VHH binders against p49116. Designs and how they scored, part 4

Target 1, 238 residues: p49116
Amino acid sequence: EGPLLSDTHVTFKLTMPSPMPEYLNVHYICESASRLLFLSMHWARSIPAFQALGQDCNTSLVRACWNELFTLGLAQCAQVMSLSTILAAIVNHLQNSIQEDKLSGDRIKQVMEHIWKLQEFCNSMAKLDIDGYEYAYLKAIVLFSPDHPGLTSTSQIEKFQEKAQMELQDYVQKTYSEDTYRLARILVRLPALRLMSSNITEELFFTGLIGNVSIDSIIPYILKMETAEYNGQITGAS
Short names: E, the ipSAE of ESMFold2; O, the ipSAE of OpenDDE; V2, 0.75 times the mean of E and O plus 0.25 times the DockQ between their complexes.

## First folded at step 8 (VHH)

Design d17 (framework vhh_8cml_1; at its last look DockQ between E and O 0.11; V2 from the best seeds 0.00; counts 0 for: pae E 12.1 > 2, placed apart)
Fold by OpenDDE, look of step 8:
Structure d17 (fold): chain B 238 residues (1-238), chain A 128 residues (1-128)
Amino acid sequence: as target 1 above (238 residues)
Amino acid sequence: EVQLVESGGGLVQPGGSLRLSCAASGRTFSSYAMGWFRQAPGQEREFVALISWSGGSTDYSDSAKGRFTISRDNAKNTVYLQMNSLKPEDTGVYFCAAGSYTALSYINKFLSGEYDYWGQGTQVTVSS
């Protein structure tokens, strides 16, 4: 059996909507997030092991981990996205909502904490100088998590996760041989992803675009979309 | 503005087949995702099938899966719905729809049935 990931899986290039508005409006934010979501899911789809699990299992996996994948994507693409600016804009929009008394105090707190967690996570990843290979393997580890409820083929999923972990270990050992604890430092960041609410993420980044439709419900459609078509959509109609 | 005109509807026996066509006006047909919807008497309009601008991606309702095939010819500005193994419950007016969407907005509008343009519909009757 060959490696879980190839060099083709390391490339993760996000194309931002153009032109960038002077004011980051909800539409721009949601479109940017949408592109990242598509990129993340199509990245997963490009993995042979992922394909081998079948459509039902694939869909279930993505439904279970899309928030984590998306968050890793945010971290990886933070510079290209100007994530700090986007988050600031989101906070500003939230403040407007607060003034209009559309949100409860508790909800405001939850949302603000979530934004803080996102920012801290991304900052921590930047501080670690995570490279493209490491991101790819981390995403794979997150994707092939067997501990989500309702999954089928959990044994196979676990094997893929182990393979991802081993390949990451080998890569880190080879690339960062002088940093003995790098692998550990990287892996200990993953639990933070599980602390983040998918609902809040959805609300912050997607509700303005998809309305009352859930990410969960649209995942099968994203996974069915051809990559070439997706790229065409990005270039032609945005 | 895009005008859509459906054709190909008619009376067919259960188990029979029909091929619907939808001709679109204008020069920008390839910019639109196309869909088929249907409405039975006394019921709400429901989604049947969707095809992306390039034809590379398709989706179907559960009732249509395995029996219906959506396709398009961008050179002819036409979208098709091949319907096989027709059932009485497939009876209704079938509508062609067009929308220019990107990313999640595409999916959202698809799911909500919020297309930019609609045809007048063509009657499909499945009866013994």
Scores: ipSAE 0.028, ipTM 0.492, lowest interface PAE 3.5, mean pLDDT 88
Fold by ESMFold2, look of step 8:
Structure d17 (fold): chain B 238 residues (1-238), chain A 128 residues (1-128)
Amino acid sequence: as target 1 above (238 residues)
Amino acid sequence: EVQLVESGGGLVQPGGSLRLSCAASGRTFSSYAMGWFRQAPGQEREFVALISWSGGSTDYSDSAKGRFTISRDNAKNTVYLQMNSLKPEDTGVYFCAAGSYTALSYINKFLSGEYDYWGQGTQVTVSS
């Protein structure tokens, strides 16, 4: 055995496209979101427990939880991304799309509700001052969720999730020893991630003006991407 | 919507060169990542090259790397494929394609279905 995560899994450094365009646009937003997605997938791929589950199980897990990992990444990187500015630009783009494409009132309500939920989640995480270790273990708990339909090796996945929970508990008790309820306050934020729609996340961050991107269809290719190729891609897109 | 028209195909001997052009019309060309695909008779389309919306990032298939160069001129709404050291296996119909620039720049060598717009193709024949 051994610890579930190492120091390399705690470091989570997102680099934004450079140079920043004078005006934030859909292309900058999609590039920024893609970098976070690839960073999140590379993070998951690097965990020995994840590697031990086998390729088919790995693909199934990431398909089930990529939106939750992405949302945790947004919260963790909200300041470096200037997420509030990005969300404002997305709202402006959505308004222009309504003028051109006549979106339904129900769809607009769903999209705006999703943006509100995302902002509330990110604000709640900021108020708790979640640190890098806590984020790493929260992402591991989300990744090793046995609750999703269609998973194989459920007992092993549950064992890894319990290991992540125990290591988080140990970390919080040692680091925040006078805050008896910090672990509980952190863990109760996780159910909000299940309210996030992967379909709407794709539309907000990945589709742009024309066309659609299916994250489910590209997950096997991202997971097989060599580390050197991944590093080159995140630095060369500006 | 975007319309794409390829040109520059033709008959060439092994070792020769061709420069394909893809002229775009319609909505803003600079909003798209652009790619080239090719299709030999009886085979599925295969990825050849990709260029990001700004031209700052490119990618190539293994068969194209080192021999082909993709470039773009956003002022002229045109993407180019310079093909050098051509081989008989390069024979086929070459299509240009446009799609969301970010996801395509990382993934499109595997998923041609992620492109939204396609040209009608230009024939390239390397003497067999």
Scores: ipSAE 0.000, ipTM 0.186, lowest interface PAE 12.1, mean pLDDT 80
ESMFold2 (binder alone), look of step 8: mean pLDDT 79; pTM 0.816

Design d18 (framework vhh_7n9e_1; at its last look DockQ between E and O 0.22; V2 from the best seeds 0.00; counts 0 for: pae E 8.6 > 2, placed apart)
Fold by OpenDDE, look of step 8:
Structure d18 (fold): chain B 238 residues (1-238), chain A 128 residues (1-128)
Amino acid sequence: as target 1 above (238 residues)
Amino acid sequence: DVQLVESGGGLVQAGGSLRLSCAASGFTFSSYAMYWGRQAPGKGREWVSGISWSGGRTAYASSVKGRFTISRDNAKNTLYLQMNNLKPEDTALYYCAAGSYTALSYLQKFLSGEYDYWGQGTQVTVSS
């Protein structure tokens, strides 16, 4: 059996909507987030091991971990996205939308804490100077997590996760031999992803979409989308 | 000018089948998601089915799922709707529509039936 990931899986290039508005409106934020979501899911789909799990299982995996994958994507694409600016805009929009009768103080606190956690996570990853290979493996580790409820083929998923871990270890050892504890420092960041609410993430980045379609409900469609269709949507009628 | 011309409608008995066609012109057909909608007398417009630009994705309203099949021929700029096991409740003016959207909003609109262009419709009547 070959490696879990190849060099083709290291490339993770997000194309931002153009032109960037003077004011980061909800639409721009949602579109940017949507593109990242698509990129993340299509990245997962490009992994042979992911395909080997079958449509039902791989869909379940993505449903379980899309928030974590998305967050890793945010961290990885933070500069290209101007994430800090986007987050600031989100906060501003949130503040403007805060009406005495719409959001409880507790909810506001929760959302703000979530934004803080997200920002801290991304900052921590930037501080560690995580490279493209490391991100790819981290995403794979997150993707092939067997501990989500309702998953089938958990043994196989675990094997893929182990393989991702081993390949990451080998890569780090080879590339950063002078830094004995780099692997550990990288891996200890993953638990932070589990502390983030998928619901809040969805509200922050995707609420501006017209309708009541959940990320969970559209995941199967994203995964079935042809690459050409995805690319066409990014470069075409935006 | 954008034109969507529906055909294939008519009177059919319950349990029967019809195949609708929509001929598109005046825009790049292959760049648009296409949709079927319907409007029954006294009711609002209802989304029936959608198909992505490539045909790789399809969606259906719950009311027609398993009975209707949407397809397209980009070379002919034509959209199709195969309707099987028709019911009186399917009686409506059926119209085709086109939509050009991006990313997640594309999917959302794809599933919700938001359109840029509309046809005039073809009448489908299902008798008991």
Scores: ipSAE 0.022, ipTM 0.356, lowest interface PAE 4.4, mean pLDDT 87
Fold by ESMFold2, look of step 8:
Structure d18 (fold): chain B 238 residues (1-238), chain A 128 residues (1-128)
Amino acid sequence: as target 1 above (238 residues)
Amino acid sequence: DVQLVESGGGLVQAGGSLRLSCAASGFTFSSYAMYWGRQAPGKGREWVSGISWSGGRTAYASSVKGRFTISRDNAKNTLYLQMNNLKPEDTALYYCAAGSYTALSYLQKFLSGEYDYWGQGTQVTVSS
């Protein structure tokens, strides 16, 4: 019955592969994205309310919302990741693929529209100067979504989401008391996350994986990893 | 052609020390996480230790923690394992391996059961 999140859940420090290569390549992009994915999953797993739901429910929740959590992570870490540079490199690659006739025009249109939506979302979050507390509560709202098919304990999940919403409201009102509309402007950004395609996110950021392993299929393994293994793979230089 | 060549194995009395080396060529050593594994007679492979590409992070199996130290010299493309206070149970073929261990690369290697590159191994035998 305490607060949903503590100060330890606000810290979200992404460590990039070092050194940054002179030119971006698929391996660097995939490494950077993988680190963000693991950081996001570790963050979710560390929340006591998430732990209280049990392993099957936890897996179902994260499988349903990983792309939204990842997209919030991209927005939060956009400068650390040099996201604009990464997206520009992807666009250049797509343009070269057109010249070599490697992709259909319909697919390229879908991918470019997704990139535009992602850029627009990240820009809107940057314009609001969303802080770490606000990101943490937005991620919690996305994580504890009761609307996904196949979930058990949906009433408990809804209670946790409502608690995240209330704590965000209290935080914004206390911290930004002179900005009457800040909460509303933040909440209006959330619907854009539902428009993001998991399939295209995988193609943009995880193309460098060996074989055809979907993020959805590996989430149970990520959630079961021992914390020490996580820290050895995520914190510090590779 | 990628090559990982272990050396420094041998016969040693219990309580003694050995230092293993793994010389790497044919790939950008400084961009890879490196690992030591071992295989005792009649047993499967066992992970022993790992080190990040920069050397800034290390990890050890509980059976060797406090006795073994992993290190690397990226200027010489060489991985090391200092083995102190050796026990007969440490007798095994020791091999080095390389992996570009990202979160997903690690999981793909775990799920597939294969590292990117493997050495031939060097035998360590600890007599009682």
Scores: ipSAE 0.012, ipTM 0.223, lowest interface PAE 8.6, mean pLDDT 81
ESMFold2 (binder alone), look of step 8: mean pLDDT 83; pTM 0.844

## First folded at step 9 (VHH; framework vhh_8cml_1)

Design d19 (at its last look DockQ between E and O 0.12; V2 from the best seeds 0.00; counts 0 for: pae O 10.1 > 2, placed apart)
Fold by ESMFold2, look of step 9:
Structure d19 (fold): chain B 238 residues (1-238), chain A 128 residues (1-128)
Amino acid sequence: as target 1 above (238 residues)
Amino acid sequence: EVQLVESGGGLVQPGGSLRLSCAASGFTFSSYAMGWFRQAPGQEREFVALISWSGGRTYYSDSAKGRFTISRDNAKNTVYLQMNSLKPEDTGVYFCAAGSYTALSYLQKFLSGEYDYWGQGTQVTVSS
């Protein structure tokens, strides 16, 4: 009945761990990434349309798309996170690992290719000057994707995705009325998200957080958290 | 050989207390996060408490909050679980676990499979 998203769903404020170390380390990177992940999950859980789908459907959707939501969050928060600095530090570490023969050359190439794709995606979003409303609707389009295997209620999910697309179109036409093709330019960036590897994202950002467990295995527990516990994880208080 | 050896379990009445210890050897204890898990018969292992490698952060399951305290002594390679106000539902085998990384993680509370080393367990029985 009402709009899919409200102004409260547009606010997306990431706070970074304090104090910032002189040199970036695994603990700082993992804490920063954890805050973004929990902020993204809190955002998704707060959407009335998401709540209406039921707990099992919610879990299935987030398992399927968490890496896409996280990657959109990286692009949106790239300046606050100093993402280019984080990625440069990771690249330097990987290059040192080659020199010391600590990692497989094939794995290092896979990780470097992923980093380059991530940088390219974030740069392209920055060049388009994507605003907070546009990010919110893009995240909703990604969240309500009916084409993931194993989903139920696919007709309702499609309805919500179409509503997100309609609201994005209305917003872009009203706000950027002089740029007829802005919506098309924005939407063309989305397919690249499906090519991002969740396993490599975990290796880059979450190794110190989760050890040898996948993020998708913990999604049910994250979605069932109490609100106060969520806020603690988003700010690092726990 | 890596070893985690739990001790301090036993039979206790409801409302009583026990202190579990886990002595570690065969790895650099101060580089590992340490956790306690428990398993009732026929149930999956469930998270009880976690302490960071330095001892600076602790986490507890909902059932343990306010009643249990995890601590560690890196000089003695030992982690402890002080259990107060014990209830019959606390009955089970308590396992000590070590994670190979140095960071405290909220997410480790839910997934026992992510720990590198496990002890054999110590029985805790709370009955009237």
Scores: ipSAE 0.011, ipTM 0.226, lowest interface PAE 9.3, mean pLDDT 82
Fold by OpenDDE, look of step 9:
Formats: sequence, structure tokens, C-alpha cells
Structure d19 (fold): chain B 238 residues (1-238), chain A 128 residues (1-128)
Amino acid sequence: as target 1 above (238 residues)
Amino acid sequence: EVQLVESGGGLVQPGGSLRLSCAASGFTFSSYAMGWFRQAPGQEREFVALISWSGGRTYYSDSAKGRFTISRDNAKNTVYLQMNSLKPEDTGVYFCAAGSYTALSYLQKFLSGEYDYWGQGTQVTVSS
């Protein structure tokens, strides 16, 4: 079989909402996050190996790893998103909730720590200067993780993950031959993704506008959407 | 007071075109996703199209795809529906709707038909 990823899977371009509001409000943050989420999921959908697993397995995989994919997407798109500014805005909004005594001290701590972990992770990835190919392979490794509970076709998933790892290794060896330990430095960052709560991520980036709707419940519909449906620019008569 | 006022409806022959407008007031227009719905006589209201707050994302019903285009001008607080290649089955009252936006939010609203504000509707009749 051919490679797991092609050059088409390396492209990961996030388009931010335009025009920008005067200040980063909850709506803007949620819209930006939603675009990233859709982009991430549709990226996964574009992988032939992912399609080969079938709809049920695909949905289960994305449900299991959407937070990790999303986080990698945040890191990859941090500059375009002005992620530091977004996170600062989120903190400011949280402060309002704190003032209103809507959150317990323990919950506040938990949420703040999560924000810190997100920022640190993204900073670490920036420091490593991860390129588009490396991000693509890392996302593939995360996507095809066989160790999530309740998955079917785990053997096949594992094979795909191994293939992603091998391709990453080959790429790094070829592109960064002078840096013998680059692969290890990159891979060692992945465990940090597992320390991040999907629930808190959802709360920070999505809860303000989706109410009681969970990302988990929306994932099947996102995966069924046409690319043009979410990325379509105004082509009609103004 | 929140208002959504549709215009642009009328009688058109099959194959013809119409452009609907919906003027919004009484709320922060740029913070809302906008959508179009239609209701034929004796039928339930059905989804036609959605557009995100910035206009960067659109969604269409299967019947609308390729023929209809939703757009918006936030400076004018107006959402539009360009309808081309109209068919008799497109006949009905077309409604403008507004809802708080995220991509996830308006997708959910697509599925549930839940919106914050509705217009009174404008009649579109496609007939020979």
C-alpha cells in the first residue's frame, strides 16, 4: 500500500472569522474554535486509511481523540489565531464568572491549570519549530491511537499508527539529518495531550454558545458535512 | 424591539430568479448566525440555508444546493438569499431567522430548527 499521508494532508490552513470584532468576545472565540474543530475533523476524514475504517469506527476514533487533535491544531495555528490573546480573553471571561461566584475554588484552579497547560504545550511546540509535515504525522499518530476504550478494528488502527510513525521517522531523518534526536523530542510531547481534559477544553472554547450540546454528540454530523458547507466563502451576489 | 423584515418575494416563472432580503434590527446583528426557512402550503417549515456571523461559512439544504446563495452585509444588518433556477416546488413563504452563533451552534440549530428570532415571512410563488 502507498503512504498513509500525502502532500495534500500537510496543508492545514485555518481561516479566522472576518472582520474581527473590536474585542475578542465569547462568540468570536467559539466561532474560531469551531472552525479549527471542523478543519481538524475534515482533515482526518480526508485520509484514505481513516475512510477505510468505516463510519462507526471513524466516529469512535474522532470522539476519542478530538481534544488532542484540536490541541495540536491550536499549537499549529497559534499565530494565525492569536492564541495567547484568545486565552487571555477566556481568562477575563472566567474572572467574571469568579466574581459572580459561579465556580468553586477547586474548579477555578482546575480550569486555570488547564489553560496553563494549553499555553505551555503550544509554546513548547513553537520552540521546537514543528513544521507542517511533522504536525500532519503527529495528528495521524494521535488519530490512529488503538488504546482508547471501545474501539473496533484496533489491529488495523495500530497498523495505521505505526505507518504514521514510520513516515514521520523517515521524514525527520531526511529533512533534519543533522538533528539525531529530533524525532524523540517531537514524540515526547504527545503525552502532554493526554493530560488535558476534553471537558474543560469544551467548556473554555465552546460552552458559551452551544448550551447543553456536546462536541461528542455533534461529531457525527461534522464528519458528514461537505467541505464546502463549512468553508464556503460568499460566492453569490452581494 | 427585535425585528426581522423580509422582502423581495413575488411571482416568478419557472427557471427565473429572485433575491430575498431580510433587514434586522433590535439586536447585535454581527453576533448572530442568519438563516432562511420556507413553508409550503400544508407542509412543515423546512430549512433552506444558514450563514455564520462573518459570512465565512454557509450551509444549504439539498434542494437549495447549487441554486441558492445566502450572503450577508453586516454593515447593513441584512441577510440575502439569491435564488436561481426556481422551480414550482420552491413556492412557499420564506422566513428569515436569527440565532446566536458558533459553527457548532448553527449546525445544531439546523438539526433542531431552534432559532432566537423569526421574521414574518415573504411569499414566493413559482408558476407558469
Scores: ipSAE 0.007, ipTM 0.264, lowest interface PAE 10.1, mean pLDDT 87
ESMFold2 (binder alone), look of step 9: mean pLDDT 82; pTM 0.841

Design d20 (at its last look DockQ between E and O 0.07; V2 from the best seeds 0.00; counts 0 for: pae E 11.7 > 2, placed apart)
Fold by ESMFold2, look of step 9:
Structure d20 (fold): chain B 238 residues (1-238), chain A 128 residues (1-128)
Amino acid sequence: as target 1 above (238 residues)
Amino acid sequence: EVQLVESGGGLVQPGGSLRLSCAASGFTFSSYAMGWFRQAPGQEREFVALISWSGGRTYYSDSAKGRFTISRDNAKNTVYLQMNSLKPEDTGVYFCAAGSSTYLSYLQKFLSGEYDYWGQGTQVTVSS
């Protein structure tokens, strides 16, 4: 009943840490990434269809797809974040790790390939000029994936995914009527997200977290955040 | 001038108790989440406890749960940490920290660099 997403779900405004340091460092990178993760999880939490699935299903879905949502967020916010500059700083940090004999050659190759795949994904999305509506529906398609083990209500999750696909199709056909294959070009970008390693994403962006906790372990806490605090941030309460 | 002043540290035997206080001035205390962190020599600061700006929610590290209680008195601009059943591994300098109310307040226990103000610390030593 009704649209899967409303206008409030199209807005996705990332606020960068202030002030920006003259030289990027691990703390700035981790804070920036944490803000994006926070924004992505609260975006998912705000969707009525997601809320309707229940807390256990919510946690399971987000645990399964958080890296894909995070990667879509990186692509959407790449200019605001200066992502190319962040990735360059990470590469320099990796070279210091080699000099200190902290990583094997195989691990370095694996991490560098991941960085390249991430950059190529973000570049391909920028070349397609993916807009905010399209990103919102792509995130919904990724979020409502019925294939994850241990899920309850998989038929309902599949129906929500189909609804997101239909609404994206309707939007693209109406907004980009002269581009017959735009939907297909957009959707073929999604399989690249499956190849992104959550373990490597944690190593690249979240090394500043206290106690070296995994993102899986903090997802339930992020999803339980008080609605008043979330609304206060959006409204700019003084 | 913003100040966070910790007190109540000292030497105590294993199994004993201490109550830490942190008096705040120079900012709107009731708008800030307050946290306690600790640092052993040569180690990074680690999270101990956090209390929301209203006092309605508290969070604890695994090592603190069940033994420590964080509380605040917004009329006195003071946050407290009651530490019971102290162990030698609790030894360290305990810091009071203030973080503004933001989306990051739920992650502040994981991001020690996100707090706006820090105290100078008070030493807690647990030794027989």
Scores: ipSAE 0.000, ipTM 0.182, lowest interface PAE 11.7, mean pLDDT 81
Fold by OpenDDE, look of step 9:
Structure d20 (fold): chain B 238 residues (1-238), chain A 128 residues (1-128)
Amino acid sequence: as target 1 above (238 residues)
Amino acid sequence: EVQLVESGGGLVQPGGSLRLSCAASGFTFSSYAMGWFRQAPGQEREFVALISWSGGRTYYSDSAKGRFTISRDNAKNTVYLQMNSLKPEDTGVYFCAAGSSTYLSYLQKFLSGEYDYWGQGTQVTVSS
């Protein structure tokens, strides 16, 4: 068996919506987030090992870890997305909701803490200067997590995760030989992802989906979407 | 009043091309994903193409892939469907639809069969 990831899996290029609006409205934020989500899921789909697990297992895995993948994507694409500006805009929108007394004090606190966690995580990843290979392997590690409830083929999933970890280790050893503790510093960031609520993430970034629509419900369809359909053509006619 | 007005339909020979337009008014066009649908006689309405609010993402039916191109001009509040290599089976009434949401959300709406606004349709006939 060949490596879990190839150089093709390292590429993770997010294209932002164009043109950018005069102000970051909810639609822009949601569209940006949607693109990242699609990119993340299609990245997962491009992994042969992921395909080998079958459609049902694939769907279950993505349902379980989409928030973590999305968050890693936020960190990786933070500059391209102007994530700090997006988060500020989200906070501003929340403030409006607060003024209208639409949220409870407890809920406000919970949401604000979540935003803080997201920002801190992304900052920490930036500080570590995580490269494209490292991000790819980290995403693979969180994708092939066998500890989610209700998964099938857990033994195989575990093997894939181990393979991802080994390849990451080899890469770090080769690329950053002078930094003997880099692998540990990178891996120790992963637990922070489990502290983040998928529900809150969905609420913050996918407000247009609030109500009867959930990311959980559309994941199977995203995974079935053709790559050509996903890539689409960026039309010059904005 | 919300309006979606389709135009550009007509009679064309197999292998020919048409460009449909849908002019929107009465709502914030740039906040909506736009789609094209078609309905052949005696058939159910079917999805053809979808474009996100910014135009950055597109989705096509299998029958449309490689032949049709959806685009939009938000400054003109118009969505377009360029149809090339037309076939007799492409004959039908083509409808423009609007869904208030992002690309992702609109996809969900498509799957659920929910759309905010519909045009009256324009007839496309592909015949020798």
Scores: ipSAE 0.008, ipTM 0.271, lowest interface PAE 9.3, mean pLDDT 87
ESMFold2 (binder alone), look of step 9: mean pLDDT 82; pTM 0.833

## First folded at step 10 (VHH)

Design d3 (framework vhh_enristomig; at its last look DockQ between E and O 0.08; V2 from the best seeds 0.00; counts 0 for: pae E 12.4 > 2, placed apart)
Fold by ESMFold2, look of step 10:
Structure d3 (fold): chain B 238 residues (1-238), chain A 120 residues (1-120)
Amino acid sequence: as target 1 above (238 residues)
Amino acid sequence: EVQLLESGGGEVQPGGSLRLSCAASGFTFSRYAISWYRQAPGKQREWVSTITSGGSTNYAESVKGRFTISRDNAKNTLYLQMSSLRAEDTAVYYCARLYFGSRYSPFDYWGQGTLVTVKP
C-alpha cells in the first residue's frame, strides 16, 4: 500500500576502517568489503516488503542477488572507498604473486577481465551521476527479482519489483524532467550486473576471511542478527 | 585473551550421535553470535550453523534436521548436537565468533577444532 522505500532507505553511508594503511593489503580490503556487504544486507533487511517475505524466502533471495547488491554498493561508494586504488592494489598483488603462486594464465585473464568490467560499470554509473534515490530503487529492483530458481512467493516478489520500477520511474521523471531517456539509460546498466561472477568477487574482496568462508554461508546469520548484536558490531568494540 | 576450545569429537558409526562443546573465555559470551564450521580433508571450510546472542538459530541445508545448535550463557558454552551422522560429516569442527568490528576480519576468533570421524 505505501511506498516501497522511504527516505531512511536512501541513506547508505559506508564507514571505512581507519587509519588507511600506507600500503593496501588483503586484510584492509577484506574489512572494507565486509563492511559494505554488511551495510547492503542491513539495507535489505530494513525494507518492510522484504520483511514480509519470510525467513526462507529472504535467505534464498539474498543468496541469489548478493553479488549484484554488492556491485551496486561498490559503484555507489566508489569515492569514499577509494575503489580505484583498491582495484589497482589487487592487480598489483596478482601480478607480483603469479609466479610464486603458480596461478594459471587463463584464470588470471578471467580475473583481469572481471576487474575491467567492474571498472567499466562503476565508471558508467559515475558518468550518469546516479543519485542516492536511484541507487536505492535499483537495489530494490535487483533484490526483488522473481526469476531466481527455487524461490517461493514469486508473485509477491514480482509485485514488489514492479512497485520499485514504478517508483523509480516517477522519481526520475519528476527530478530529471528534461531528460526523457534517463530512466532507459539507467535500466540498461542492470544487465552488466549479471556478468559479475560471485566466485571472482569473493576472490577479489573476501580472500582475507578465515578458512575461505563463502559469502553464502554467512548470509543466514547476517539476516537474523539481533539489533543489540548489530550495534555492537557496528561500533567496533574488540 | 579470547579463547574458544572445542571438545566432544571422536569416532562414531554411521547413524550415530555426538555432542560437541565450545568453551568460551576472555569475552562477554552472551553479546556475540557464535557459529560452527567444519573442514573435511582437502576441502574448503564450510559453515554449519549459527546461534545469535538472542538465541535465533540457522543451519546449512546439508545438516538441517540432523544437527541442533544451542548455547548456555551461564556456562559460556556453545553446543552442537549431531545425530544421524553420515560419512560426509567427517571433518574437523570449529567454533568461531562472528565480529564485524575488527579492523581486518569479520571472523576474528576461532577455536583449534575437534575431529569427528564417521566410520565408512
Scores: ipSAE 0.000, ipTM 0.262, lowest interface PAE 12.4, mean pLDDT 80
Fold by OpenDDE, look of step 10:
Structure d3 (fold): chain B 238 residues (1-238), chain A 120 residues (1-120)
Amino acid sequence: as target 1 above (238 residues)
Amino acid sequence: EVQLLESGGGEVQPGGSLRLSCAASGFTFSRYAISWYRQAPGKQREWVSTITSGGSTNYAESVKGRFTISRDNAKNTLYLQMSSLRAEDTAVYYCARLYFGSRYSPFDYWGQGTLVTVKP
């Protein structure tokens, strides 16, 4: 069996909506988030091992880990997205809601903590100076997580995760030979992803655009989109 | 060809009611979530309501309790029942199809809009 990932899986280029508005509105935020989500799902689909699991298993995996993939994507694309500005805008929007007494104190706390966790995670990844290869492997490790309930083919998923881990290890050893503990420093960041609420992420980045349509419910549609259509649009926009 | 056509707009007094329709053609209507948006003069387009293919509904806070979104799949038509209308509801109302087939927009088709004017 060949490697889990190839150089083609390292490329992860997000194109932001244009033009950027003077004030980041809910629509811009949601559109940006949607593009990242689509890109993340397309990336997953491009992995032969992912395809080999079948449509049902693929859907289940993505449903289980979309928030983690999305968050890794945010971290990876933080500069291109101006993530700090987006998060600030989200907070501002929330403040307006607070002033209107639309949210409970507990909910406000939860949402603000989530935003904080998200920002801290992205900052930590930036401090580590994670490169494109490392992000690709981390996403693969997160994607091929066997510990989610209700998954089929868990043995195969575990094998793919192990393969991702091994390839990451080899890459880090080769590329960062002088940093003996880099692999451990990178991997130890993954647990932070599990502390983040999918529901809150959905509310912050997507609700303003699509209402209460859940990301969970739309994942099958994203995964069924034609790759050719996606690629064609990318080339046309360039 | 995919088409969305809004109708039912007009002038109404504050506190009045109006029902908007969006006629869909060129695609399997029942498989898509559809949303209403509105744009007031000089303002940005804002989300109003969404109904999923399964019939789940959601509303902007500004219209919650006053507006009702519904759909008739047999007629390929989306509706927006508006009640207790206010001056701030004055806008061009658009229907949009939700489709996650491309990376650029979750809404791939829009209608031309119908004007709702709430005046005393």
Scores: ipSAE 0.016, ipTM 0.314, lowest interface PAE 6.8, mean pLDDT 87
ESMFold2 (binder alone), look of step 10: mean pLDDT 84; pTM 0.851

